VHH binders against UPF0313 protein MJ1155. Designs and how they scored, part 1

Scores and structures below are computed, not measured.

Target 1, 273 residues: UPF0313 protein MJ1155, of Methanocaldococcus jannaschii (q58555r285to557)
Amino acid sequence: GIVPVQFSVVTHRGCFGGCSFCSILHHQGKVIQNRSERSILKEIRKLLNHEDFKGVIQDIGAPTANMYRMGCKKGLADRCPKNCLYPEPCENLIINHKPLIKLYRKIRDIVGDDVRVYVRSGVRYDLIMYDEEYGEDYIKELSKYHVSGRLKVAPEHISKKVCKAIQKPDGRLFKKFLEKYREIAEKVGGIKEVLPYWLIAHPNCSIKEMIELAEFIHKNNCYSRQVQVFTPTPMTLSTTMYHTGINPITNEKVYVPYTYREKKIQKAICLYR
Structure headers, positions and changes below count from the first letter of each chain, unless a header shows other numbers; antibody chains are not in Kabat numbers.
F, E and O stand for the ipSAE by ESMFold2-Fast, ESMFold2 and OpenDDE, each averaged over both directions (binder to target, target to binder). V2 = 0.75 x the mean of E and O + 0.25 x the DockQ between their complexes.
Where letters were taken out, [cut] stands.
Atom coordinates printed by the task and the answers are left out, and those that the model quotes come from them; centres of patches stay.

## First folded at step 7 (VHH; from e14a with Y101W)

Design f4
Fold by OpenDDE, look of step 7:
Structure f4 (fold): chain B 273 residues (1-273), chain A 123 residues (1-123)
Amino acid sequence: as target 1 above (273 residues)
Amino acid sequence: EVQLVESGGGLVQPGGSLRLSCAASGFTVSDNYMAWYRQAPGKGRELVAGIYSGDSTSYADSVKGRFTISRDNAKNTLYLQMNSLRPEDTAVYYCAREGDWFISGEYYGMDVWGQGTLVTVSS
């Protein structure tokens, strides 16, 4: 049996996000390893009977909350060098939130109305956007029943230049998501608030790009306090860019903010209101 | 010993019906997600129908309205009622159990398989 940490339940392992700065790929791989519903529900029942349980399941999650039962339909992720999501989702990638929605509903059925079940792990908003069939339903379920305070999402940045380096969609898609999420959440009486994670001083992020981000945050009424300064970590593409000043994939030069002063300025720009 | 054994396959004319059985041993069918798969000649194995705890079911689009997955808890047996059979339904049919951990992708989740039973739909 799995010992719960702070009454959180793991739904799966791995992440096929392929973010340049993230080390999860190296630690867990991009192959999604899922738990069966039976296994998850069994754990939930155990949690409910735990002497210290206070009526809140803190997280039904994973490195990325909404990758449950997603992944390469050909089972090639373990030997495929391609980014599954960037610049566009791979045609072999299964993007379907239906299994996760069903899981949420089953969990709610088991725990009853007096127990809160939250998703506190980060959600890939782009996966929601790419799921034309069940993406909106996921928003409905998530916002209505499973968000505590603010929905955690990680756009990291909005600038095309920076997002290219990070290997994430740029602000255009995120803006669309924000609009859709807020609209749907409003309709269902769910939590409309979003908590975007911002990454600053990443390779390709200059003061210019930070101004762009600040403007985006302002125009779209985004929460700006969740900001991190890029720190090189071993074995990531971003780290390579940081040390070399070159994108090793494209062989293009990238701007790198090295100085502490610039990092402080960028952070100030992001937080300025 | 954990085992699944399919039966009920055979030759049937188009429009006909068959009922497949899958007898489980070593585990309880009702506690697990169970599914029927099929593999046609020269094609890959595909999901046909699944049944969850609480008797919730799912079907491939190609068999919706024609096939019904069910289980008998007392007999610890999974069933697939196949009506209005078509030549394109010709395949070896397999029953399978979902494991506690599984990798996403084709045939993900299933850790126990039967030997299969052949269904041939032909005039």
Scores: ipSAE 0.387, ipTM 0.727, lowest interface PAE 0.5, mean pLDDT 92
Fold by ESMFold2, look of step 8:
Structure f4 (fold): chain B 273 residues (1-273), chain A 123 residues (1-123)
Amino acid sequence: as target 1 above (273 residues)
Amino acid sequence: EVQLVESGGGLVQPGGSLRLSCAASGFTVSDNYMAWYRQAPGKGRELVAGIYSGDSTSYADSVKGRFTISRDNAKNTLYLQMNSLRPEDTAVYYCAREGDWFISGEYYGMDVWGQGTLVTVSS
């Protein structure tokens, strides 16, 4: 057709992230279904011969781009009630970026220097931080070769109260990631810019927590227009909190921003420059 | 032509050691997730050990500290070193290659299997 064809390759399906608002468990599942290297590389070779290919692979990705070949060592993800990453990574969880680094390098080797290969799917920064062996090498690889504009991450929030409700790390870890990513990207001449996705008006997110987020954004220079307002969807922990005012995991009461006016104020605070 | 051929099985006494080999042809072992599985009489196949791209390894709880998976890329061969063998380790041992889609830690999704090699641990 008259619209340029975009080329992307999926490396895996599923997400073990365990976020309270996320419906991936109900749509793709917690189990990571991986493609073999040979299957991915075969697809890459095939797309190079496509008449509409213009030298850009838009995304080597998945729902969470850096979960390739990660997951439960015991294969129990489909029936385990435990959160794999919160509050701490499970001892049975494989977290290792070496297979993904190797895959990216093999892709670049077969496509050549004139083909651009990007990761436009978001990455879990906490997995990078937890991978003491290959996390820094992944930052080098990603920032040098595979970031188009800004690296997409989804911290959602930084306040301790809100992140506990979401079941993700708070801003202390995200700040450490920002510092490490920017330092390493600078040293290797890579793309230093990070694009965070924010989730506002989630349970436990009052105006106070939004002001805390805005201050964090200013101090750490991580402004983003990528802001989503929490919407209760069926079958999530966050929707239970929204309707009951109670976190079912901790049995604690949670603040819920119910009104349209408050949601608009939270959005304005988040977008403030 | 893709093939896996196991060797090295046999009869050993409890506490003994044995090394299994799996010679691969038609593909490169280092480019694939490879695993050893075993099947005892009356039981299904179970994962024993796996080796991932990037040389990460994993082991079933029942064999941790006793078994070591490894590979020799020059010989395109996968190994399983089995130490401190117990009668419960008696099984046919299979090597396997990941399929085009696979789930970490499960036998489902393996597309190439060897013929198996019998390991018997008995006096």
Scores: ipSAE 0.191, ipTM 0.617, lowest interface PAE 4.1, mean pLDDT 87

## First folded at step 9 (VHH; from g3 with N32Y)

Design h2
Fold by ESMFold2, look of step 10:
Structure h2 (fold): chain B 273 residues (1-273), chain A 123 residues (1-123)
Amino acid sequence: as target 1 above (273 residues)
Amino acid sequence: EVQLVESGGGLVQPGGSLRLSCAASGFTVSDYYMAWYRQAPGKGRELVAGIYSEGSTSYADSVKGRFTISRDNAKNTLYLQMNSLRPEDTAVYYCAREGDWFISGEEYGMDVWGQGTLVTVSS
């Protein structure tokens, strides 16, 4: 009644992202559990008839929206120790956006032109770049129909040293994504704005790396107030680095910004316009 | 209880025809992706034909043009019409329903199976 009911639909669970700061337990494991297309569309039809439905489906997705029907084609995700995406995608990893494009189109067919359907969950931009067959078509679909305001992505950082510690691509790939996304979105009359999520004060992130990030943000026009300060959590690779000063994967020493004062300075640098 | 019961198997000569039926109870067939699988001795189960909720169909290359999947929504029954049968079509044939959830890379994704019906094509 007095607080509007928001409607969203989960398409899958799990994440094979492999980020050093993520707990495997908190991210539901590496195994991708998908809902059938039938189950998702049945839920959409029920939402349309709900007494409180006001013509907006807030989110079609999961914490990582574009992993639907992706994952290990050998079924080994529950016991494989390898990182599926870093330093490069595993040969056995299914990366294909065609199922999502098909699902989005079927949802639009069901709900009609006067219902708004958004993907407010963040997407992994690297999966889009790795999908040579359907990555560009996915950008067309997202930007044209399913972005509310700005497309949410999580590069975390752009510095080579910091991204190596995080186990994500560095700013070279992210810059290429920004250029490709904006070009395609402009051509189809879609929303070209991107909202990056930044993680500061992670191991290997000194003031030098934050200045590098700030310069990248200015040069590429990707300002964001979505800034998180790294906090060590139990059972993560990043927490091991924080306490030991060593990256256990590379056996290299890492800089750790321990003090509250440095973390505040890093945040201020990141947010400076 | 949710069940699938196959019938219509038997012994048939090469070049002959059979019609398999799969009676469903506890759910509506047209709400699900439904499929026929078969398992020959010493082999794993293989997909033969499938029909989606909206009615589109697909077939394994080995049976395309010879087999037809269909359903009768009033009888809540799935069918497999098998024509021009060959000795290599000899197998236990299973009817199956797609589950609401499935794991990426999972071989089948089916959550309900029938007990199977034997089809024997004699040389």
Scores: ipSAE 0.309, ipTM 0.730, lowest interface PAE 2.5, mean pLDDT 88
Fold by OpenDDE, look of step 9:
Structure h2 (fold): chain B 273 residues (1-273), chain A 123 residues (1-123)
Amino acid sequence: as target 1 above (273 residues)
Amino acid sequence: EVQLVESGGGLVQPGGSLRLSCAASGFTVSDYYMAWYRQAPGKGRELVAGIYSEGSTSYADSVKGRFTISRDNAKNTLYLQMNSLRPEDTAVYYCAREGDWFISGEEYGMDVWGQGTLVTVSS
């Protein structure tokens, strides 16, 4: 459902995801600006005392939920043209979920057992997978205490061809994540359900790639109802691809589904059961 | 006005002890993460010790077992007890307060700094 803004807490600003279709980079930049624990906890205490508070903090989040205290250790993000995560994480990127886990625990300590604290902002599953030390701990904390209904993740697609255009990992990594998440969630008695966001009719996504996605969804028992048709937005790499039919990074031609008919077909394929 | 004022620096022999003070005004020290930093000649500023609002402390490896960070809430003052001082401890020492917002990867998330106090360890 819709998350009321009134009882949501922002943990940080910015996003270094570098997704081709996303305009967040232009709005907030890829430099992560973090709130101190003090300031966050202070806000939490205020929420607890609010007359309209019903015992639920709707979101402890940001553009991406799990980028808290992550970022370029060299402080170069503001002037670096490189994608921080694609095709592989930058060696200078701090990927550590420990601070966020600590924050969650402190929040739970303050609010008590009768108050629910949810993470409803999208989680970057790839960051979890790249964090060998604290990634699993984050899954434990998240699944056990902070997921309402389904964990929101945004693989967008699984085809190598499409993921290259989107600048996200392909289905191999997502499959591994699903398996790990479900396993850990089961062990800790947490929420096992995942809500993958799917993006269809993106540049480089033909019917062939949609069939590939559909097969993946079925094979891995993924939820498929959260699907969006790509729509060009100003100043994004994907939009450039859409209008030019070329990947400006590689100078390669890309397939672009332009027709309404094909978009409908792709959506039908994605939702088919 | 929010400010921090360090004191207690000076010349001390190796093996000696020194206690630094950081008087805060305009805010309550116990409400914030506070830290001591130092900058040696020709070197960058480095974290020495920190104390969280709940009272837990952390130390750089180079000073563990020798330095103790503490605070007096009644006096709204941060302290750094330095024992077994070494020549390599020679530096300007700064106290600082963590800000409400900070950038990931930056060495300092601190928004208020003292003017610093010089500690010289020499025979």
Scores: ipSAE 0.581, ipTM 0.836, lowest interface PAE 0.4, mean pLDDT 93

## First folded at step 12 (VHH; from j6 with S104T)

Design p3
Fold by ESMFold2, look of step 13:
Structure p3 (fold): chain B 273 residues (1-273), chain A 123 residues (1-123)
Amino acid sequence: as target 1 above (273 residues)
Amino acid sequence: EVQLVESGGGLVQPGGSLRLSCAASGFTVSDYYMAWYRQAPGKGRELVAGIYSEGSTSYADSVKGRFTISRDNAKNTLYLQMNSLRPEDTAVYYCAREGDWFITGPDYGMDVWGQGTLVTVSS
């Protein structure tokens, strides 16, 4: 029950993430369409003068906040059938956080110390881990200046079987990210807390995989109420798996949790404290 | 109408110097990321130098220390001072402006291009 004006700025459109369940490709496409710094900063300056502005820019983001100026260096994303990130990043994929770091700093210079500027859109932690040049500097910038409460990430799951079906890294990489993020955030006096978004009942996710996730959450102290239940939507690989029981990429049989009762049990396991 | 017009190209001996100009109309050069690109015969365009709205600059490794990008805000003009020219610098040189929206790809999303000015370094 509140009627406030919320102020957010979009930096780009599109997502090259390649997640099996993701509908972003149908709405925005795989090609990254970027705004220039001048366009973004011009919007920031206009926003600062708005009579309803109260000193908080809620989000500098996009559906995946850290894809700004990333993407295929050959410009082929709209006609390339390959997954840009899975099983490993394509050699033609630009992964570099320097443009975002520079943009965040320019925004802070313009708005001054009294204005809070947040990234509430989720980030892809794997892009941070893959960016050997600027990944750690991006963690410093985010944790120190741009996290409101907890950094939003979307690992979805940690089990090898489930993450293979989703086409995302498994818990081995996520554990390394958690350790690196927390260490760097502590060192710079930033916000150490991470808010993972979990996806339950995805193809290949049985009760066994949910127990594995729950154990991971407790061991790594990454509890979250941000839990989505997989639902089939048209035109995704995950929906094909749901209806056929087969992963069309690997040609392997997949377990599918069909019943409402199993989905309830999976959710309860995920939320257990 | 937004337009970029390059000038100052020509024939020059190795070791010589040349200054390229890019006159802009319909917008203010200091409000945009501006760049020089070049295209040798049979090759794609490549970035040579860029200047951001706040004045910071960047250069391709092949020209660093020899070329200087600059601008004159009163004349709304972008420059490329080219010193110690080599035969491999022979190309058509283009002035470009980064658009407000652009697609990630090989040209970095420049939305306005000049017609180009030929620089030939020979003999």
Scores: ipSAE 0.421, ipTM 0.783, lowest interface PAE 1.7, mean pLDDT 89
Fold by ESMFold2, look of step 12:
Structure p3 (fold): chain B 273 residues (1-273), chain A 123 residues (1-123)
Amino acid sequence: as target 1 above (273 residues)
Amino acid sequence: EVQLVESGGGLVQPGGSLRLSCAASGFTVSDYYMAWYRQAPGKGRELVAGIYSEGSTSYADSVKGRFTISRDNAKNTLYLQMNSLRPEDTAVYYCAREGDWFITGPDYGMDVWGQGTLVTVSS
């Protein structure tokens, strides 16, 4: 039949995540460009009056949903060569979910109890873990009101070697997040289920690292069919690693799974239950 | 065009009071997040108080209990009542409006600024 009209609202643009494979820096930039609450709520009010609106706002989001009003407190992100999050968060990085929690609550107040408001954009779980003050409150808010089905997160991998190449935290932090999220979601009667997005065949990801990921998935019960095979795209660090066999940040050699056969095997390992 | 004009600054002794005014033109004050910032000599600009379009307020810890932000919608004017003034409150005070799009950074998304009004707290 007819393709349904879906309603979503963008809260900000940009991403300071610094992932080696990610092209977002070339399309939106490292600087977080936020919309004011006024602008967002004005758009929400317009959506409520749309003829095709059927009571669901599909996504309050962005490429990374939980970077709203976060970023460099000095305003230097566009000129700074440092990775804001890897290997650990920069001391000048604002990581605070309070503005986003307030925004979600204001949206719910405006739309009323009969309208469902979801966050379907992926969240950075490490930002939640790094936010000592509001990270747990954000989990409560998300799991109770804003998750449709399963919370979408993008760990990409869990192996130390692969995550170093990606410039993301490894499975040690992700395991802690899974435990904390599930415990809090259970307590508030929210959605406990997490949907990880995996990136396979990335530089440093051999069959050994895929077996490690598969074991992690089984042990921690985080099955997902959301699996992307790494594709070298222009202007990313990961594409440089793919073509050179060297991590340009660390100057170390990296394994590259070039063959179609190996990529298919890695996918099969990742999806095997 | 859009403008903010501050007034009410001056010299006051410690423990005294002042009321700052910010007359807005070209827009309705109650439609926006409005804030007072201050810049002390040799220091960066810092948030003092804010008022949201729905009327809720927030304050910096250093002024909480002593300063009150308010607005008069009929006069389209923002106010900062400053009581129990201290020498460390000496600064140029600015009123500001939050823009619809803003970059995360030290200005916190303010797109319209007044020219500032000097408050000096000294014997």
Scores: ipSAE 0.385, ipTM 0.776, lowest interface PAE 2.2, mean pLDDT 89
Fold by ESMFold2, last read:
Structure p3 (fold): chain B 273 residues (1-273), chain A 123 residues (1-123)
Amino acid sequence: as target 1 above (273 residues)
Amino acid sequence: EVQLVESGGGLVQPGGSLRLSCAASGFTVSDYYMAWYRQAPGKGRELVAGIYSEGSTSYADSVKGRFTISRDNAKNTLYLQMNSLRPEDTAVYYCAREGDWFITGPDYGMDVWGQGTLVTVSS
């Protein structure tokens, strides 16, 4: 045994997401380094001629798949201390899916109808919801052509206080996304299934918050086995909260689930079907 | 080496026309997204027009219908035909090539710039 050769193409590097648990240093992690269409399409043409290529491009992706050509319009990402997305998008943030839609179409034109092209990297659903001009067109394109099985998204949680600690939108926006995505995917004959990635046992996530998440999952039909237990790593806001019991941004006390028993219970609640 | 050299700038009256040229060396113009930018005194650079390797074009709203970007692949040269010129078109015009990797920003993405050619629209 060996695994099959899998082909993927990176479109950009960096992430301006600002999640509290992310190990990337704030100013170093916000820079979006894009590849030109020329560079990406050249790589696509080369992989089509690879003797091991079997007609599937596994991922057109990045740390966050839908940040291609997005980011600070002032070019200040390397030195701005502000969170670009939380509590709301910065006025200087470019959120526009048109370049990515155009890229996907050019890739399909090159590879032809017999080649499958997927986006397996996670997508930030909030960027889709914030893009009033092209967000719905991106859903059409993605669901019809580029989802393998289920669309991968990372809401992490839905509770207001857990999402505040993470610095991500709460379940109100995610519910709207689920409804919009499923409606549009159904209309275009695309894949309407969504695979949320959940993060349990993060600061402020008690059993109460896990019950809230389980109720949300049931009511919105978004069950997922993709569950990660928060682990404190050096140099993150979430690790500071874990060790101090205080959110350093808000100066509020936070609950910390520290025992193995509680983490096991939270996971069981999250996975319950 | 890789180089871009603009020419064709000058003084022109309002309503007049100019054609800017950008001679490229060290690479093939048709292999890249190429663009014209301009910079008025005391202001930042702004995109004017672009042409993709497959030949499609795009324009800033302020110049649509008046400016035309084109290229001559045999001469390896990029052009900007500017018609119906207005005083607000006064700027240094730069040609630029999109790099294979670029950082998102106001003029980020261009890895090669020319030195610029001055266009002055005045009587």
Scores: ipSAE 0.447, ipTM 0.792, lowest interface PAE 1.6, mean pLDDT 89
Fold by ESMFold2, fold request of step 16:
Structure p3 (fold): chain B 273 residues (1-273), chain A 123 residues (1-123)
Amino acid sequence: as target 1 above (273 residues)
Amino acid sequence: EVQLVESGGGLVQPGGSLRLSCAASGFTVSDYYMAWYRQAPGKGRELVAGIYSEGSTSYADSVKGRFTISRDNAKNTLYLQMNSLRPEDTAVYYCAREGDWFITGPDYGMDVWGQGTLVTVSS
């Protein structure tokens, strides 16, 4: 049939996440281009008057929802060779959720209690954990008002060797996030459910690493059917690993799951309950 | 034509007070995030204070409690009241308006700047 009209508002463009499977382009994908509060709130007011508006703003989002007004405080993102977040956050990286909290509150004030406002774009849980000043307040705000079922996060994997290849935090940090998020959401009466997005069959992900992931999912009660099979795309570090069997950053050999059969087995293990 | 014109700079003694003004033309000041920046000799511009369209304010730690940003909507003018001035407050002070799109960085995406007004705090 006919797909219902959905209304969403983009807050910014770009992503400084540095994931190995992300495309590297000549255009500035690492630079965060923000909209002003004025521009965002003007769009919200216009959206409320749209003929097809049914009282739900589906997403206040972006490629990564919680990078609004974050990024390099020196303005060097377009030419800096360093990964901003891996292995640890750069000292010049602005990680501060206060602008988002303020924006969400202003949006709610404008739209009133009759309108549902959600964040359905995924958030980087590591940014929340790294934000010592406002990370917990952001969890309160999200879980209380802006989650429409389960909070979307993209840990991709939890194994140390797979996450090193991806250039994301491993399961140790993700476990701490799950505990903190659930505790805070419970205290404020918010939505405590988390929806992880998994990336299987990435370089360094053998059957052993998939069993490790399945055990983690079971132990931490973080089941998800949101599973993507890694596919090599042009111009990424992960694709280089796929074709060469070598991590170009560390110069170490990596395991590559090439066959369709292995990819199906990994998916079955990931979905096993 | 969109324009910002600062005034009120000058030489003051440490501990003194000064009020900067920024007259805006071609747009309504209260519709935008407006800010004061300053640039000391040989240094980059830094944010001093900002005021959002709804009236909330923010301040750099170095000036908090001593400086007050405000505006007069009838005159379409932004102000910076500077009290308890110190030699380290010596700088050219700029009025700025936030653009509708901006890149994260040290200037916070200001799309209109004034010419600047010099404040010198010296014995």
Scores: ipSAE 0.452, ipTM 0.798, lowest interface PAE 1.6, mean pLDDT 89

